# Ledger of designs, part 147: miniprotein binders against q56419

Target 1, 326 residues: q56419
Amino acid sequence: MEGRTLEEVQEEVFKRHGVLVPKKELEDLAKALEEAGLLLTEKVEARLKEEEEKLKRERPMRLAGLSYPEGEREARAFLEAFRASYPGEGEEARVLLMPHLEPSRVPEVYGAALAALEKTPPPERIYLVGVAHRPLKEKAAALPVPFQTPFGPALPDLPALQALDALLPFELFNTPLAFREEHSLELPLFFLKGRFPEARVLPLLVARRSPELGEALKVVLRDFPGLLVLAVDLSHVGPRFGDTPLTRTLAEEARRRDLGFLERLAEGEPEAALAFLGANPTRIDGVEVVASLLPLLRERKGKVLAHRLDLEAPTLSAVGAGTLVL
Short names: E, the ipSAE of ESMFold2; O, the ipSAE of OpenDDE; V2, 0.75 times the mean of E and O plus 0.25 times the DockQ between their complexes.

## First folded at step 12 (miniprotein)

Design c_30 (also named ig26; at its last look DockQ between E and O 0.86; V2 from the best seeds 0.80)
Fold by OpenDDE base, look of step 14:
Structure c_30 (fold): chain B 326 residues (1-326), chain A 108 residues (1-108)
Amino acid sequence: as target 1 above (326 residues)
Amino acid sequence: GDLIERLEELAEEVIRYLKEHGEEELAREIEEQIKDIIEALKSGDTESAIEILTELAETIARVLHRLGAPEELVQKVAWLIYDVAKALGMSPEQIYEIAKRFARAIER
C-alpha cells in the first residue's frame, strides 16, 4: 500500500484478480497491517526509527525462548544435546559451512558443526557470513554492535570490520534494520558463542554476490586471522517455494544438488560448485554467499560432515542443510 | 566542524579515563597531540594530521589495553578514530593501517 490510496489498491486487486474487495475490508486490513507494523505509518516509522537507534548499541535476541533457550544453563544443555545428536567426530575448520535453519529441524547438522568446532582452536575472530532475507542497500552489510546471546554478548571486532569497510567500494555498515530479525546470523551465532565465548565476531550479510567482498576478506583475513563461517541453507523445494509437493524424484534432485554442491566445495572447487547448480532450480540458499567468497574457498580441501533434507510436513516442502569443513 | 567535535570527544573520553587512572602525563601528551591534529587541519596540513592520528590511535589503543579499559570505552574510541580517519579523507590503505595497528595494540 505504500503511496497508494485504498481506492487504487481496490482497483488493482480488481484488475488482477477480478474480485472487488469492499472498501471496508481494505480499511480493516490496513488497520490490521498498521497495528501489525506492516504499514508505513508515522507510528511505524517512529517505531522503526527507535529500533534503528537501539541497533546502534546492540542487537537483541529475537529467537531466544523460541529456537533456543534464553537462560545460559539451559542453553548449555541445548548445545550438549545438539552435539550428542551427531555421532561422529569433527575436523578442524578454517572455513565452516553450517545451516541457519531452525535448529530443531536439523539437529545432527548443527551437531556436526559443534563437532568441528571442538576440533578447532579458539579463534580470535569469527567472520560470520549469513544470508540477507531482507533487502540490503548494498550487496553486503555488517552490523558493528554486540549481538546478545544466552552466553553473553558477542562483541564485534571493530578494527577488523573497519579494515574490511576500508577495502570495500561501498559502505559496509548499511541497512541496520536488516539485522534486527535476521536468523541467518542469530542461530549460528548461538552455537559459535557457546563454543568460543571470547571470540570477537564480524556479523556479515550477503544479499547479492559481491566479488569485492571475497577479495577484501582475503586481505583482511591475512592481517586479522579468524574462523570463516558460512551460515547458509541448501535446497528449498516444495509448495512453499513454488514446486509441487515433495516427491521421491524431487527429494532425490534436491539431495543430488546439495551433495554435489558441498562435495565440489570440499574439493576446493567453488566455481565448479556454482556451475554444477546452473540456474539453481532447487534454490540453494547459499549461492550468493559462496559466489562472494570464491577467493577464500579456492583450493581448500575439506569434508562434508553432515547433510539433511528436512521435510516440513504441513507444507509438504523440504529444506536442505549441510555442514562442511575446509 | 564535525571532525573537530569528534576529535574533542575522543580527547575527552580518553583524557578523562587516563586521569582517573593516574596517567596524567600521558593524558597531557594525548591532549597535545589532538591539539596538533586540529591545528594541522586548520592550516590545511592534512598529511600531518593523518600521521599524528595514526600514531595516536595506536598509542591510545595500547594504553587502554594496558590499563584494562572497559570494552565499551575501547569500542567507542575505535569508532571515534575511524570516523575521524574517514572525515580526514584518509585513503583505504591508511585507514586499513590504523585498524591493523589498533588491533595489534589491543591483542591479548
Scores: ipSAE 0.826, ipTM 0.929, lowest interface PAE 0.5, mean pLDDT 92
Fold by ESMFold2, look of step 14:
Formats: sequence, structure tokens, C-alpha cells
Structure c_30 (fold): chain B 326 residues (1-326), chain A 108 residues (1-108)
Amino acid sequence: as target 1 above (326 residues)
Amino acid sequence: GDLIERLEELAEEVIRYLKEHGEEELAREIEEQIKDIIEALKSGDTESAIEILTELAETIARVLHRLGAPEELVQKVAWLIYDVAKALGMSPEQIYEIAKRFARAIER
């Protein structure tokens, strides 16, 4: 019925059903449907406001029992199994790049992150930078509340978050609803909280690159030292992402782009890493985060510990994940 | 309106906790400083309000740390101070300094 006149609707009803419905009755029906839509909109808005108020107090687990165990004992066993999936040794990280892809899909990539954390002195705080999957009001956002985990609440570093917000030309705390289902923070946080139970967290999301965020974080990190974590995925290729079905050639290209990106970051050359991707034809997820954080990544050398391009046979698609320490 | 309500809430939270822990002299001093901020605002002397708030924030943080205040109270106080600082129109550098002083006082 979109774009049709009442006369056209009236004529179609007559053709189908042999009844001429008066124009007034069609007008009354259209008005009633419009009013019902307004009531549904108001109900949805009220529900979202209620959810927003809850998120101003805490961020509950959304993936417990789905992506990781809900119970603490089972969660600790889960961590140990993931560490065992990566038999290598880690290295101390001042910056850690790790995935936010479903953990069961890339167990050794998360295991490599755990190996790096074993070599890393417990930080006072963790700057956890994920990728916004829901709209933000600004280029970046934070949610300065406890995030629940099976290991207890991950407490916010509120003074550091307030210091950061003060330095930015936009409000950092104005999009609580974007955090409601944000797995790019929740999944890495499970591993980070399990290894560093005493660390406070700065839970940050990037929607669009913000040079201001990187410059402000460089200042904040000097006074509030901690571990910087880039919680990002790599290539996204195949029909789920708008491509033709995954071929060996496309998979090889995605792997090459993933590793070329990570290797340039490991050389302390984040601008070169971004330039290597160009138009980002394999849709590497981490680009906006890296572009925001250039001042923190320049001249920091390190090592790629793990990479997997995880195949989704039913969808003929794949997603890349990696672990990098700087 | 909202600024004064935030200042009164800050006073209520901190002073109640101090009195419960036998710090009545300090509670009176903090109450006086909050009243001085409100008076400065009524007279249009924002500069004085900012100076008093800056010293008050560090003082409150030191006291809460010394008394072993619960994390929930520390967080609530940090928010109230931040909200007041923003509403006063303090510069980014001034607000950063308050957050830094608060953090160092509560960490020690």
C-alpha cells in the first residue's frame, strides 16, 4: 500500500472482492493504523529509556551460557582450555591486539592473547577499545559502569575516564544503549578479567576514526598507566559480507592482507599498515580503531603471535582473527 | 538549579559518611566549603567557586581513602564532583587536574 492513493486501494479491493468500500472508511482505517504505529513507537521508546537507565548502573553479561560459561568454576576451566589451545609462549604486552570473534571459532588466537597476558605485569587498568556495532552519537564512546563477568564485576577506572572525557571535544558518556549488546567489549573482557581480576577497565568504543581520541589517550596514559587492548577482528569475506562465495584465491588474499596489516603494526608503522589496506577490500574490522590510535602505535615494535582465517562452510564466508603484542 | 542540587547531594553524601565515622569537625569544614561555593555562585564569582571545588575534591578524596570508604561511595562522589565541575564551565585542563588529584588522593 506504500505510495498508492486511496482510490487505487479502493479499486484493488473492488477487483479482488467485489465490494466498493467508501473512501471515508479507508481514510478511517489509515488513520487508525497510523495512531497504532505511534503507540508502538512510544512503547518502544519507553522500553529503550528503561534499558538506558539500567545501563547507567551496570552492564550485565549478555553472552554467558552462549559464548562462555556463566559459573565461575566453569569459566576458569574455560580459560585454561583456551590457554592450552596455544602451546607457544607469549611476550610482555604494552599494547595487545586481540579478536572479538566468537571464542570457540578461534581458540588458539585467544590462547595466544592469554599467553601474552601471562608475561605481562598486572596493570592497574586496562584501556579496552572495541568496535561499535550500533550507532554512537559521537565518534567514540565509553560506559563508565561495572561490567559483569563470571569472575565478578570489572570496575570502571572513573577518574581516568573523566580525565579522558575532559580532553575530548565531544561527550564520551552519551550513548549507553550502544553498549547493551556490544560483544567487542564483552568477549575480550572475559579473558582480560579472568587473568587480571584486580585491574580497572576503561571500556571504549570507536564508530568512526577520531585523531582526538588518540591524542587524548596519549596524555591520559602518561598519568594513568595501563594496558592498551585493541579488540578488533580482521578480514570479513564471502557472501555474508557481500562477496561472491569464498574461493581459495579470495581466502589467500584475505590472509595476505590480514598478515600484512599485522606485520606493519608489529614494525611500529601504523600509517603504513593503513596504507597497505587502501580501500580495505577485505573489510578488516580494526581500521577505524587503528586510525584513531596512531599516536599510541607509532614506533612500538612487537610480534604477531597468532592468526586464523576462520571458514564458515555453510555460508561460504570467512572472518580473520589475530593476536599481536607491541 | 541542577548545579545547586548536585552540590547539596555531594554535601549530604560526604557529611553523612563522615559523621557516621566520628569526623564531625571535618564534616563541618566540608559543609562550610560547600556553602562558600554556593555563595560564590550566587554572587557570580565563578572563579572562587572553581578554586574551592578543586581543593575540596582533593580533600574529600583523601578523607574517603583514609576512612576506607566503600567503592560505591567513592564513585558517587567522583561523579558529583565531575558534574559540578562541568556545570561550572571549568576548562578541560582544570577538569583533568581535578580528576588527576582525586585519583592520586584515593590511590594513596
Scores: ipSAE 0.728, ipTM 0.901, lowest interface PAE 1.1, mean pLDDT 91
Fold by ESMFold2-Fast, scan of step 12:
Structure c_30 (fold): chain B 326 residues (1-326), chain A 108 residues (1-108)
Amino acid sequence: as target 1 above (326 residues)
Amino acid sequence: GDLIERLEELAEEVIRYLKEHGEEELAREIEEQIKDIIEALKSGDTESAIEILTELAETIARVLHRLGAPEELVQKVAWLIYDVAKALGMSPEQIYEIAKRFARAIER
């Protein structure tokens, strides 16, 4: 029906096909469709409640066998192959920016992240900040349960998560279902757990800029020191992202924007990095994360280790990826 | 409600663990402190319970760490203390302090 009355539907059928369908038969059909829709909705709601209850205990792997190997031995070989793809040496990281794009698309960028992790002393905990690809009830969320990986479960840092929750003006543990299928956490976590098997994790998602999250994290990191990881991709250009098809000029502009953004972050100038993007229109999914974490990024100098614009020829689209150490 | 039931169940588990490891006097003290907290939750008279919870959180974390208690038990205790602190109406600063003191006790 879609906003039409039964009488309007009856009239349309008569005009088009010369058949007068009794109003009662149309009413019976509409009722049957409504009842079927309600039953389907109830089944979907029941399934979502079941999945949410499972997430209170653990977060299972979703991309094992697809983006990385399921077995520990194969996963270890996979990790070492990525490290080998980057010919340079890393730098010690207090803050690491790395991608969450499909790893096989940008192996040298993940290799650079691994090189940095090799130079970094094992942290007691990792603050893993990703981008929400599904709506959150609040600006940010966390899921305080073990995250399964081929290297064993990444355990949550409960006291640090509780301390963070206490300082926020909203419930931090607010949207468990958003974590069920979230590659911005799962893909970086695979590499982080492989390198730091004993580190506990604070798995955090940002949906909208939350200055209160950055202020709270600054306090928490002082009392609960650890490695801060921003799992963000850079430029998204082309039809796959609702933009113009990729040209040589657009690709050069995207590379320039990505590098300009990263270099300003490397100078400890995150506000300048955001202003640079504002003056040069682009779609970077890390903007909301960087805008939320300003207090943690200011006056922290570092180095861009790698950058690549990954080209998808069939879609004339591209996604930028980079590794930055602060 | 469910929080009080969780308190009673975890209290039994913790007290049993302490008694099995020779801490009978401490088990008795903790049992009484938990009873006082439960009474405060039921009555809404929370001032004394807040003082008791703050001291208890650090003490129980330290003892469980000293005895080498299982990670799962330590995690259950951390969550229950946090939930009780919220139910008692503790300020964000007080809850943060409890989390910090609990973390420091299990580090040592």
Scores: ipSAE 0.687, ipTM 0.863, lowest interface PAE 1.3, mean pLDDT 88
ESMFold2 (binder alone), look of step 14: mean pLDDT 82; pTM 0.793

Design c_31
Fold by ESMFold2-Fast, scan of step 12:
Structure c_31 (fold): chain B 326 residues (1-326), chain A 108 residues (1-108)
Amino acid sequence: as target 1 above (326 residues)
Amino acid sequence: GDLIERLEELAEEVIRYLKEHGEEELAREIEEQIKDIIEALKSGDTESAIEILTELAETIARVLHRLGAPEELVQKVAWLIYDVAMALGMSPEQIYEIAKRFARAIER
């Protein structure tokens, strides 16, 4: 009823239903609807405030029972099944690129990440860098609270987070509500916590390229050494992502694009990796993360352990996923 | 006002834990250091307050780690120290140094 008179509403009801409703009755109804709308708005605001207060203490699981089992025993079996899906031995990682796509869609890729973690000495802390799927007040953000997992809480490395915050030109602990539902952190964290239960975590989100974040992280990693994890997906192609329906040729082009990007990163040439994608209009959500972390990726050679283009046949769309160790 | 409240909250959290674990003498020493910070601030000697806080942060971290304090308490204390440092107007380099020393003290 916003922008309509009571007389216009009365006339429309008469035309639609053949009933003439008294203006006072319409006025009373309009007031009741407005009051109900205000009460609903108050309830929504109260719920968001409650969620924000909860996020000051801990970040609860959102995908337990959906993307991974909620019970510890079942979660352990699930993780071991993913490891078993990858036939290789893995390689030691100082930097790990892994997906945040639904794990059941690319089990071999997550299995490759687990294989690399098995060859990696337990880190004191993990710098987990994901992609913001909700707007942030700044280019990047962190949430300095325990993240619940089936393996127990992944504890934040508060001194390292505070050191990072001190070096940044913006408040790092902005936009806590952006972490309420964020699969780019929750899904990789499930696997990382299962393999390194004692490691503390720096849960970081990148919304837009932040060279200042990469420069600050280079300094912080020197004094607070740990495992750097880039939790990013690769090509997004097809109608689900605003593109044409996937053909075999377009799928092969997406696979070639993904592998070309990963191989250039493996050669320690992240600028070349970004330039390779710049000649291609297809979105890769990891671009902003890689562009932010350039100082940490240069001259660091490694190996692509796995890659898959996951076909979503009903929508003729696909998402690329890969595991890279540096 | 807020700065002194944060210092008092820091003192209460640490001293309560230490006394509950039989470390009455150490609790007294930490209480005296926090009072020294407050006195330095009241006399306008912010430089001395910063020096005492930096040393105190490492000492508190080491003691809590030695006593096997719960991670939740260690995190709360780290945040209180950070809040005090920010309220005190410490530079990014000074806050970074506190964070670095605290992290080394709670190393596993």
Scores: ipSAE 0.428, ipTM 0.801, lowest interface PAE 3.4, mean pLDDT 88

Design c_33
Fold by ESMFold2-Fast, scan of step 12:
Structure c_33 (fold): chain B 326 residues (1-326), chain A 108 residues (1-108)
Amino acid sequence: as target 1 above (326 residues)
Amino acid sequence: GDLIERLEELAEEVIRYLKEHGEEELAREIEEQIKDIIEALKSGDTESAIEILTELAETIARVLHRLGAPEELVQKVAWLIWDVARALGMSPEQIYEIAKRFARAIER
């Protein structure tokens, strides 16, 4: 009935099946469907409110037993296996860019991130900035509760979150439900908590460019120093993402776009990195995060430790992942 | 109202921990400061209530840190202080000041 009158529906049924359905029966059916839809909406809203209330106390693990082990001992072994997959040494990070792609697909990239964390002094807190995969009421959001991990809960830095909220022109804690299922925070957090078990966390999501977030974070980081982590994936190419099937040539172009972006960030030139992507079209999900955090990325030089374009052959698609220290 | 209930919850959490660690005199001092906040609010002196809360927040943070309180308790207390500050209608600058003083008091 989408966009049709009851008379049109009645006519279509008669043409196809030779049955004239009385208008009253169609009206009764339409009313029953509308009433069922309202009841379903009420049930969904009630369940969402229940989940939102639970999220006021803690953020439970969603990917334990799927993307990483549930038990602490097994989780420790899992971390060490990822570190071992990267043969290089890390470098100290003040800012770390790491992926949020399924870890098993790019173990050496997560291994490079772990190597960098091993060279980094334990931070008082971690500013973990991910990408919102669900709509936010504002351009950015945070959830100020313990995030469960196999290594124990990652505790929120409430004073730093309070300070950040006070500087923003919008309520920071605006969309709790967006955090219910958010792998861009959960997957990096698994690795960060495994390496820095004592660090408090500011779990932040960016949905759209928020220069005000970057300016506020610049102030907060000065008074509340910590490790800034950008949890972002790089190129998304192929039919799975609405593009042409991946060829070796297109894959090499995606690798060059990813590396060109990362190398410009490594030179402390985030505006140049964004301009490079504008000149070389790509679906890098970290663009809105980088654009929001410009004040924190300028004039910070560093190094690209790893990059991989993970190929999903059955769909002729790929996702880029990289580790960058600044 | 709700604000007084939040202040009482803050008092209960802090005073319970202090008494469990032999700090009876400090528990009494904090209880008196919270009563001062309530009295200021009843008299319509919101500015004094805010000043006392700011000093109290720093004192609580310093004491919990000195006693080696569990991080989970420190986070819970910080959340209660934030709820009280928000209920008081504190300005962004005043909230930021409390947060900064609290964080400095609990640095590792």
Scores: ipSAE 0.564, ipTM 0.823, lowest interface PAE 2.0, mean pLDDT 88

Design c_34
Fold by ESMFold2-Fast, scan of step 12:
Structure c_34 (fold): chain B 326 residues (1-326), chain A 108 residues (1-108)
Amino acid sequence: as target 1 above (326 residues)
Amino acid sequence: GDLIERLEELAEEVIRYLKEHGEEELAREIEEQIKDIIEALKSGDTESAIEILTELAETIARVLHRLGAPEELVQKVAWLILDVARALGMSPEQIYEIAKRFARAIER
């Protein structure tokens, strides 16, 4: 409709419905639509400013009652059910890679993450690195406010966040609205807060490769020790992600790519893990996060505890999820 | 103006908590140090203001930790101190050092 004249609109209505709308009515309608559009734009802008102002105080739950229970007692039972879904033992983690897709789709993978957290001493703080699903003004961002959970607020580690900000060549607290609806932080945080209720959090989002973030985090982790969590999903395959419909062959290829990637990370070879993915790095959600955090992942041995490829039958698509302890 | 307002907010939060917990003498000492920072700023002596703030940051962190202050208050105070440090034009290295010392003082 951009660039169409009132006369062209009048002609189109006549051709389609056999009614000649008087030009004055079309002019009045166009004026009303323009005024309504301006009012809607002003309302949207006002709402975004209001949301941004609220985010200066706290980050509310968005997925409570949908992806996890809102009440603390029900949330704890839910978490224990996920742990029970994984029959294995965990291992102590200094670095944990876990998924951020809908937990109910891969309960055994979240269960493996919980098993690892059971073997991990309570950290002072958790560096929670997720994937930005909305544009950021910079390559990475953080939101320095309490994140609400059913287990109480996950408090930010403000000294550690300010220390990190001081080492970066860009403003770390640059896109608060990107955190309003961000499941790559909210879903892992539910499990992390349930296990480590006293730990402070550095909620970090990566949009693009930021070697400077990895270098700064290596320095900060030395002086502000804590658990590093990479909240990333693996293969994204099928029409929902712009690919061909999933076949058994493509599913096996996706599983092979996911496991090859994770196993190379477990060997302490993150560059080899990235190279193994080949020419299409966008097929795995965690590529930009891993590429940013290379200095923290090199020469760190570990173990893949779980992997699943979750099938979305209606869309013939799939998302890979895994738990890796380093 | 803004910097003095931030210092006043810092003073209000810390002094209120100390007085509510029977630490009248410490509240008085911290109030005096904050007044000294404000006076240094009014006289254009930013370097003295930075020196006093750096010492005060560790003192506040230790006192709040000793008294078992709520984590929410401790984190808010840390933010206010570091925000004042940034507004004073402290270098990234100096800001990093204050943050590190504060964090160590409140370590569990």
Scores: ipSAE 0.617, ipTM 0.855, lowest interface PAE 1.8, mean pLDDT 88

Design c_35
Fold by ESMFold2-Fast, scan of step 12:
Structure c_35 (fold): chain B 326 residues (1-326), chain A 108 residues (1-108)
Amino acid sequence: as target 1 above (326 residues)
Amino acid sequence: GDLIERLEELAEEVIRYLKEHGEEELAREIEEQIKDIIEALKSGDTESAIEILTELAETIARVLHRLGAPEELVQKVAWLIMDVARALGMSPEQIYEIAKRFARAIER
């Protein structure tokens, strides 16, 4: 019943079908619907509470058997196949930008990231910054628990996470359920853990621009040195993303926007990269992450190792992916 | 009240592990440092309590790392120390310093 009283419902049924439904029966029905709604709410709340309790102990794999193999041996072969898909050599990374979309769609791009990790000395810890695909209570969040992978659990760097929390004007550990199903962390972490099995991680999500996060991270990285990873996808174009169907012209424009953005980051000019996007409108996932991490990206020069615009023919849509080393 | 309970929980976890691994003298030293923190708090000397906690945190981290303590214990101890630090009303700078010293002690 959408916005009608019981009396109005009773009158309509009588006028249309000549049947007078007793008011008591309509009242009983309304009560039953309310009780059913309350029971459904209770079950949903109970399940969310159960999932939240599990997340206090560990973050389970969600995409194992789907986006990557469950078994360690198969996962290792899978990772090596991705490296083999990239014909170039990597470069040492202090900061790595890599994608988080389905790896099998852009194997060369993930291969380029693996090539960079091969040239990078094993870090004590990895600052893994992804994009929140679910609402956060604050601009950013972290989950300070082991993240399961086929290569064993990626352990949280609790002291570094607590140091970061201490510097922020908001509680860092604010939305554990947002991490239950978060591919922007899980997919890059698979590759990072495969290459650096001993590195601890700081799993971070950005929902909105947080300059305070970048300022705090600059301080924390000085005292807790590690590899900074921005796990972000680039242009999102086509009907799947609320845009016109992809044409060759629009695809080439998206590719140019992606590369223009990445090339400006590679020059150590992140403000110029953001301004470039402002002048050339786009739905790049990485905007909020880059805008949050400006202090960590300024004056760092590097190289774009790979870029691909992945085309989804059924939806006439595309997602850009790239690997950038700074 | 609650702060003292958290300090006692920290003591129980660390001292139990040290005694199980033959570190009786170090267990006594840590127990005395925690008692010193509690005494400082009861006398209203929060500054001394903070100083002792900061030194204790590094000592505990170093010893647990040296003994190869299980990751679950290291994580629990790190959380307990930070909970005590927050309950003491430590500044962001002081909490940061404890975290930094703990991390350096457990580096591989």
Scores: ipSAE 0.396, ipTM 0.774, lowest interface PAE 3.2, mean pLDDT 87

Design c_36
Fold by ESMFold2-Fast, scan of step 12:
Structure c_36 (fold): chain B 326 residues (1-326), chain A 108 residues (1-108)
Amino acid sequence: as target 1 above (326 residues)
Amino acid sequence: GDLIERLEELAEEVIRYLKEHGEEELAREIEEQIKDIIEALKSGDTESAIEILTELAETIARVLHRLGAPEELVQKVAWLIYDVARALGMSREQIYEIAKRFARAIER
């Protein structure tokens, strides 16, 4: 009804249905619609407030029973099946790049990550850096609460989180609701908690390039040693992502782009990795994370353990996933 | 006011746990240190309050870790310590130092 007068609405109904609706009835309908809209707004606001308060105590599982099993025994078997899907040996990781794509789509890539974790000494803490899929008030954020998993709660490293917050020019704990439904943290965390049940975690989200985050993390990691995990997916191609329908040629280009990016990171050349993406850097969702963490990635050599371009045939789209150890 | 209430809440959580685990003397020492912080604040000696809190945070962390305190209690105590530190107007460097000492004390 915005942009239409009561008289115009009345006239249109008369022209289409031969009925003259009294102004009083139209006014009453408008008030009823406004009241219903206010009630819906109040209900949504109350629900968000309740979720925000809940997130001050813990972050519940959202994908249990969907992307991974709810029960601990079933979750353990699921984890071992993913490890078995990768025939290779892992390598020790100080920095691990792994996906956050639905695990069942790229089991060998998650298997490679698990293989690397098997070769890695149990860390005191895990710096888990994911990609914000919802707006943040700042360039980055963290949520300092236990994250529920089938293996028990992944406990926050409050001292390390407070140390990080102290070094940043913005409040680190700035957008709790962004963590309510965030698969870029939840899916990698399932695997990390399964392998390192005693490790505390720093659950971090990057929305936009934050060089100050990388600089602060370099300092914090020196005093609070731990495993750095970049939970990022690679190429996003096809109509689902605002692009041309996937062809054999575009799929091959995406694979070359992903591998070229990962291999440059493996050489300890993250600036070269970003430059390699050329005209289409925004097609890799990990770009903002890598760009933020440059000080932590320079001169660290490593190895690409796995890569896959997962085809989503119904949408003629694809998402790249890889495992890189540094 | 609010800051003193936070210090008293910190004291109650830690002292309750220590007494329940036979650490009567340590409970008294921690209670005395918290009283010293409150007295320093009342006299306007914020610098002494900050110094005492920094040492107390490490002591509490070491004791809770040594006694095998539940992780939920360790997390709650850490949160209370940082709330007190912020309310004291501690600098970023001072908060970082508390965090570093606390983390070392609870290391596995």
Scores: ipSAE 0.727, ipTM 0.885, lowest interface PAE 1.1, mean pLDDT 88

Design c_37
Fold by ESMFold2-Fast, scan of step 12:
Structure c_37 (fold): chain B 326 residues (1-326), chain A 108 residues (1-108)
Amino acid sequence: as target 1 above (326 residues)
Amino acid sequence: GDLIERLEELAEEVIRYLKEHGEEELAREIEEQIKDIIEALKSGDTESAIEILTELAETIARVLHRLGAPEELVQKVAWLIYDVARALGMSLEQIYEIAKRFARAIER
């Protein structure tokens, strides 16, 4: 079909510019474009391999100076301002659900999470489960390297990560590049490291339902006890997410759906929470995380500390965020 | 109601400590500034209340640091200031600015 394409190109150039380009010149151009395309692809591949190599040593901050302050003193003041945004007291958490939405948009929700962390004994390790915003080679992945924060590096719990890897039917450390720019881990980690500076971390991403991850984590948590954190956002409503423009009624419906989901989780009924969303459809990015972690959420009662539906006025869209302790 | 109670708690903690450490004149100034915040709120002048609170927070931090106040008292006072700021309807950015100035004043 390439010969036909060259004839079509000749015809278009003639129609638009009144000149007939010799076929040989078009062939030479096509060859040059193909060679340039191959070179660009090789350069992209080389750059990705270089980035993967860097991620074997550490995960650098990506959102410092944007979503949170880079300096430790300013970062500490920032944390205290978020805590101040929540007027209530916390509850002790064994499992914490918190958002990964831009913190400045829902400060009282992050403040509620900080309040819960204040009431929680310092854990030796944190199982931080976020949502993959880039494709993973497997259903879930982890990156076993220090994650940089303004409070110093959050160190990986290598023995616990290795124990988890051994129990899974797939390679846990399968997609390092997915962690290069992942706000569902970086933003909650900022708050967690600020409150628990000595805790080690298991940074986990879920792309698709993995019941085997939940079963494996249940075993690993017995031998390596720690705080389980689900870093998930709630309803995604409006044109930005393929829905109609947000109205007061649609916003109220989204709030009720978010709270219905969270309240069922708080009763220790995660299957009922998922079924509730099936009966009352909404886009919650945490569904795959909750579905993966069922064995860890069943029969654990708790409390919803905060909920907000944050409006993005330019797009008439909104994202729900909440804090739940179990 | 709740906001005035928090302002009174802030006044009680700071003024008692200052008087116990010979800062009677500054204690009187702080007491008058807190009273001015309360009066501004009663008259619906929230902007003046916010301005006075912002200046007061840094002054309190500097004095507590100079007197070597216990960390527990410093933290309690900081949180009372943040509670008042939130109750006044201050934005996250405004509360963060107060927190940043307070932290810098308590640390050299």
Scores: ipSAE 0.000, ipTM 0.283, lowest interface PAE 16.9, mean pLDDT 85

